# Ledger of designs, part 12: VH-VL binders against Phosphoglycolate phosphatase

Target 1, 238 residues: Phosphoglycolate phosphatase, of Staphylothermus marinus (a3dnn7)
Amino acid sequence: MIRLAAFDIDGTLTINRSSTVLCLEAIDALRKLEKNGVIVVLVSSNALPVVVGLKKYIGLSGPAIGETGALIYYGEEEIVATTKYSAKQAYLDVLEKYNEYVYGSWQNMFRLHDYALKIRKQYLSKDNEIYSLIKEYVENKYPYIKVGYSGYAIHLTPKDTGKGKALKQIMEKHGIRREETMGVGDSIMDWEFIKETKIKVAVANADPELRRKADIVTTKPSGYGVVEIVEKILDKPP

## First folded at step 24 (VH-VL)

Design k8 (from j7 with heavy chain S103N, light chain G94S)
Fold by ESMFold2, last read:
Structure k8 (fold): chain C 238 residues (1-238), chain A 119 residues (1-119), chain B 107 residues (1-107)
Amino acid sequence: as target 1 above (238 residues)
Amino acid sequence: QVQLVESGGGLVQPGGSLRLSCAASGFDFSDYYMNWVRQAPGKGLEWVSEISFSGSFTYYADSVKGRFTISRDNSKNTLYLQMNSLRAEDTAVYYCAREWYNNYAFDYWGQGTLVTVSS
Amino acid sequence: DIELTQPPSVSVAPGQTARISCSGDALDKYYAYWYQQKPGQAPVLVIYEDSERPSGIPERFSGSNSGNTATLTISGTQAEDEADYYCQSADDESTYVFGGGTKLTVL
């Protein structure tokens, strides 16, 4: 039935959308998927070492997606880039030009392709204006880079990649048809990988737009919603 | 510079077969899903078929399912459409289109090749 | 079965605003994409993901999507904007659908 289940991390496997504290019940649910032969894929905008470290200590054998889809970890000697570009030049340019408004994420020293900026506290009331200025500047000067903003961080990402492309590459490598997949997230930014799956799940506290697009909206929030959907999937005979 | 060039169109009788080709250049062909879209004379656009990065997965419009086969040869940067059991309603200009990675847009199109099914 | 419905034609005076609608149930879940096609030419993508412009598309082109209806808006319409315009979307079965097309005439 389901052979692959893809999960966002922040806001989905955590206790809520404002914390990085893992919901331990959700982690146990992922391990149950693993034991039942389901390939569990973590999908994240975090630097790849963060995602890979997490998947390993949870005990998941499936691939991991980091840097908003730009990197796939299949194993110690099989890390695949899904883009030929890097946002590093654009990121350094933005830091030089817009240092008054933004600073770099601590994870950037561990990134290769996707780079994150945070808006300085004193300018958060103007965050959309700052985002729009940076987007216009970068996308005009670096046409191979897209600029996104989640309300938490501004991401500079190569246009030739994303979470959807990375998930599709994993599915093709493993011979897994779309009909055999589930995607779970909390943010409209997760739609780009969730739309590529057959069973489209939003947790109860997800963005309203994601909840409207999903096939299933869980009753419980974040990690507790993950427990809910995993129990439904495993309640069926394999 | 992205370029898509279709070929193989022509006149064919109903029930006949034809193979279309699309030569791709200016981008890494194997990193993209590819599509065929057709347009009958004086009519609108109709999606025909999609193929995944390596060709492992293919998808078809109901109007052509079972008669058309999409394929690709990534070593030659070429997309194909094998068209069997052709009907008069298959008469159209056939476009090769590149699918943008993380959304469902067709960002580059070839100029098309005409297939005429008559007589 | 997914359908996208467009008006067959829209006429606008030069310099005025043209609005081309596209209606269908798929647009609640999936984005609208818009293409311009001039006679004898291949389509050109002008709007993606409801409202985004590819590089090189004039700022007078904009898009929106509200529920089941997407709208392509051309402000300050110029004679060169005369063309057929198609909306496109997707469904849950990974198939794509185009609207019937709208002929824009700049009088």
Scores: ipSAE 0.313, ipTM 0.757, lowest interface PAE 4.9, mean pLDDT 91
Fold by OpenDDE, last read:
Structure k8 (fold): chain C 238 residues (1-238), chain A 119 residues (1-119), chain B 107 residues (1-107)
Amino acid sequence: as target 1 above (238 residues)
Amino acid sequence: QVQLVESGGGLVQPGGSLRLSCAASGFDFSDYYMNWVRQAPGKGLEWVSEISFSGSFTYYADSVKGRFTISRDNSKNTLYLQMNSLRAEDTAVYYCAREWYNNYAFDYWGQGTLVTVSS
Amino acid sequence: DIELTQPPSVSVAPGQTARISCSGDALDKYYAYWYQQKPGQAPVLVIYEDSERPSGIPERFSGSNSGNTATLTISGTQAEDEADYYCQSADDESTYVFGGGTKLTVL
């Protein structure tokens, strides 16, 4: 039986991968999971305040993962860092060297460990090249930093943390084993935590690589896919 | 400097027991999953067991389930492997290995300790 | 049982390119990892997540994964590269699996 379900936010709980608008039906589905005793975990690369704020207003009580796993919110008085390192210096170096192509996310003002870069509009068509360029530079100069690209932002993250590590810690804290978990996402970056779950789910419009790796691919996209899989789990528990 | 040092290996008769230890240093021990991997003489590597951060979750290869117990003392930065009901096929060098950033890679290994099960 | 298959041995002349394959269903879903082991020594991680190289590992080492087959490539193979090489992956139960190992001989 599923006791914990982890969900990405951007592109997963939204109406599609090009929008930040929440799928209200998906939110309702998450609430239903909680009502049925499932711990719902929001997983995001966003700053922790953004994730926790969202969690609060949509009425979820479960843990929240922010900064690509670097921070876990269990409650107002219990915030846990999964790393002691920061990518701040790497971030500053990237801005100095590659400001022509990228700029800092506003959320960096509220970040401690993971730092995000946005690709300038005129270079969006070359996003993969820019990502590769920055990745090579940062990872060569900073051996303790890994660089990822969610399709939304480039993230500089300490290597000793990640979405997977954060989820594992949550699972251990709550005494939940892998076989009792489900993970849902849309990006290959979500595989970090999804692979740590028993039921691995990709929404219909997820990255091809994630869809290939997943156990289940929903027929509906993004938040509508979340509704689909939640209904399936609630109607026929594995 | 990350260091893993195994101890406790030796000669034991079939059906006997041994307890292996792995002393860890140079890193935050409690922040890593730890593993035992063994290698029979002249053979390949075989994963034996894994333990989570605090030790709440343990995993075992089918070949050792019910006989081996992995544990850890984070206050002592030490990993253990209690081996009971030992068999000849358990003869191997036993390595302590750290899982790197929880990404399924073993980035640091000890030099191993030899366990010989023979009558 | 999940299994990874490697050739038992590969031979290469100095300066030439060595390729060691590793095949198994697990590699379709999970990453491949590669270890080098010299006689009397512990294994050393040389490739992680299919193609990433740890710090300190020479650039001549590279990895790739296509479908259910991972490949370790050593360009410009040197005498010191003679060793046993093991591929490794994981399964859905978070257990680890190793290949049978490949003995690389540098002629």
Scores: ipSAE 0.124, ipTM 0.727, lowest interface PAE 2.8, mean pLDDT 94
Fold by OpenDDE, last read:
Structure k8 (fold): chain C 238 residues (1-238), chain A 119 residues (1-119), chain B 107 residues (1-107)
Amino acid sequence: as target 1 above (238 residues)
Amino acid sequence: QVQLVESGGGLVQPGGSLRLSCAASGFDFSDYYMNWVRQAPGKGLEWVSEISFSGSFTYYADSVKGRFTISRDNSKNTLYLQMNSLRAEDTAVYYCAREWYNNYAFDYWGQGTLVTVSS
Amino acid sequence: DIELTQPPSVSVAPGQTARISCSGDALDKYYAYWYQQKPGQAPVLVIYEDSERPSGIPERFSGSNSGNTATLTISGTQAEDEADYYCQSADDESTYVFGGGTKLTVL
């Protein structure tokens, strides 16, 4: 049976991938999972306060992963860093060199390890090129930093951490085996933690690569897909 | 500097037992999944076993399941492989390998220790 | 059993491009990793996640994956690149699988 379910936030629990508005039905579904004894884990590249704040107000009690896995929130008195490194300097260098194309996320004020860059609106049509440029620059100058692009922001993350590592640590802490887990996401970046779960799920509107890799692709998009898979799991536990 | 040093290899008769050790240094040992990979003489690489951060979860290749036991002592930064009921086909250089940031790559390897199973 | 298939040997002249293929169902879902092994030495990771190069690995090494086939490419092959190369991936049971290895000879 499933004992732990991990969910991406942006594009997964929202009404669609272009909106930050939560799918309330999805939230209800997550609450239902918890009521059924499933540990619900929110996984995000957002700053930890954003993730924890969300978790708190939607009434979930499970762990939260922020900063692309760099931080895990287990409770008010237990926050764990999964890395000892910071991409802050790399972030500052990128701002200095490429401020024409990108700007810092407001959340960086509250970040410790993973730093996010936003592409300026006038250059969104060239987002992949800009990402590639920044990736090459940063990874060459800072070998201990990896650069990812979620479709929402460019992330500079220490290589010794990630969504997968964070989830695995949570699993270890709770004594939950991989076979007892489910992962749901919308981005190829979510594959890192989804691949560590037994039931690998991509929502209908997920990246093509994630859909290809996933064991299950929901028929409904984003949060509505989450509702679909939760109902399926609860109706017929694996 | 990351270092992995295997020990415990040697000659053993079929049906015998042997315990390998891997001493790790230069990194936070408990933050990594650790693995054993072996290579028979003149042959390719074969994954043998993996152990999770604290040792709560272990995984084995079918070829060694039920005979080998992987364990770790994080207080000593040491990985172990208990090999029982050894067979001739277990003859190989056994490498200790670290999983790279939990991304399924092995970024650091020891120099290996030779295990020879022969009558 | 999940298997990765490599050609047993590849030959290339110095300065030319060497390509080593690795095929298997695992590669439909999971990334490919490549290792270089020289005689009497432990394997060295040269490519991870299909196309990423670890720090310290020469730029002439590159990787790609299409469908169920991953390819290690060595451009401008040098004598020092002569070695055995192994591809590696994973499966749904969180086990690892290696290819049979390819001996690269630099003529």
Scores: ipSAE 0.902, ipTM 0.942, lowest interface PAE 0.5, mean pLDDT 95
Fold by OpenDDE, look of step 24:
Structure k8 (fold): chain C 238 residues (1-238), chain A 119 residues (1-119), chain B 107 residues (1-107)
Amino acid sequence: as target 1 above (238 residues)
Amino acid sequence: QVQLVESGGGLVQPGGSLRLSCAASGFDFSDYYMNWVRQAPGKGLEWVSEISFSGSFTYYADSVKGRFTISRDNSKNTLYLQMNSLRAEDTAVYYCAREWYNNYAFDYWGQGTLVTVSS
Amino acid sequence: DIELTQPPSVSVAPGQTARISCSGDALDKYYAYWYQQKPGQAPVLVIYEDSERPSGIPERFSGSNSGNTATLTISGTQAEDEADYYCQSADDESTYVFGGGTKLTVL
């Protein structure tokens, strides 16, 4: 029986990967999971206030993961950092050197460990090249930082943390075994935490690599895929 | 500086027991999954066991299930492997290995301790 | 049981490129990791997640994965690179698997 389900937000709970609009049916599905005793965990690279705000307003009571795993919210009086480092200096260096191609996310004002860069519109067609450039620069200069690209933003993240680590900590805190978990996402970046779950799910429009790796690929995209998998789990518990 | 130092190896008869220890230093021990990996003389590497951050979850290779027990004491920064019902095929150098931030990679290894099971 | 298969030995002349393959079904789903082991020493991680290089590992070491086959490539092989190399991956049960190892000889 599934006791914990972890969901990515962007591209997973939204109506599509190109939209930030929440799929309302998906939200209802998550609420239904929680009502059935499943701990629902939101997993995101967004700043923690964004994730926690979303969690609260959609009516979820489970833990939330922000800053690509660097922070875990268990409650108003319990926020845990999963890293000892910050990518702030690396972020500032990137801005100084590559501000022609990238700019800082507004959320960086509220970030402590993981910092996000956005690619300027005129260079979006060269996003992979820009990512590679920044990755090489940062990882050479800062050995304790890893650079990832979600398709939404370039993330500078301490190496000693990640979505997977954060989820594992949550699982251990709640005494939930891997066999009792499900992970759902749309990006290969989500594989980090999805691989730590028993039921590994990719939505229909997920990255090809994630779809190849997943145990289940939904027939519907993004939030609608979430609805599909939630219904499946609730109707026929593994 | 990250250090892992194994101890407790030695000669034991078949059916005997042995307890290995791994002393960790230079990092936050409780922040990492820890593993035992062994290597028989002149042979390859074989994963033996893994333990979670606080020790709540343990995993074993089929070859040692029911006979070996992995544990840890985070207050002492020490990893343990209790080996019971030892067999000749358990003869190996046993390495303590740290999992790199739950990435399924072993980024740091001890120098190993030799366990010899022989009559 | 998942298995990873490596060639038992590979030989290369100094300055040439060495390639060590690792094949197994697990590699379709999980990343490959590579370790270097010299005689009497513990293994050293040289590649993680198919192609990532840990700090301190020379740039001549690189990794790739296509389908169910991972490859460790050592460009400009040096005498000091002579060692045993092991690939490693994981399975759905959170168990780890190692290849049989490849002895790299620098001629």
Scores: ipSAE 0.901, ipTM 0.944, lowest interface PAE 0.5, mean pLDDT 95

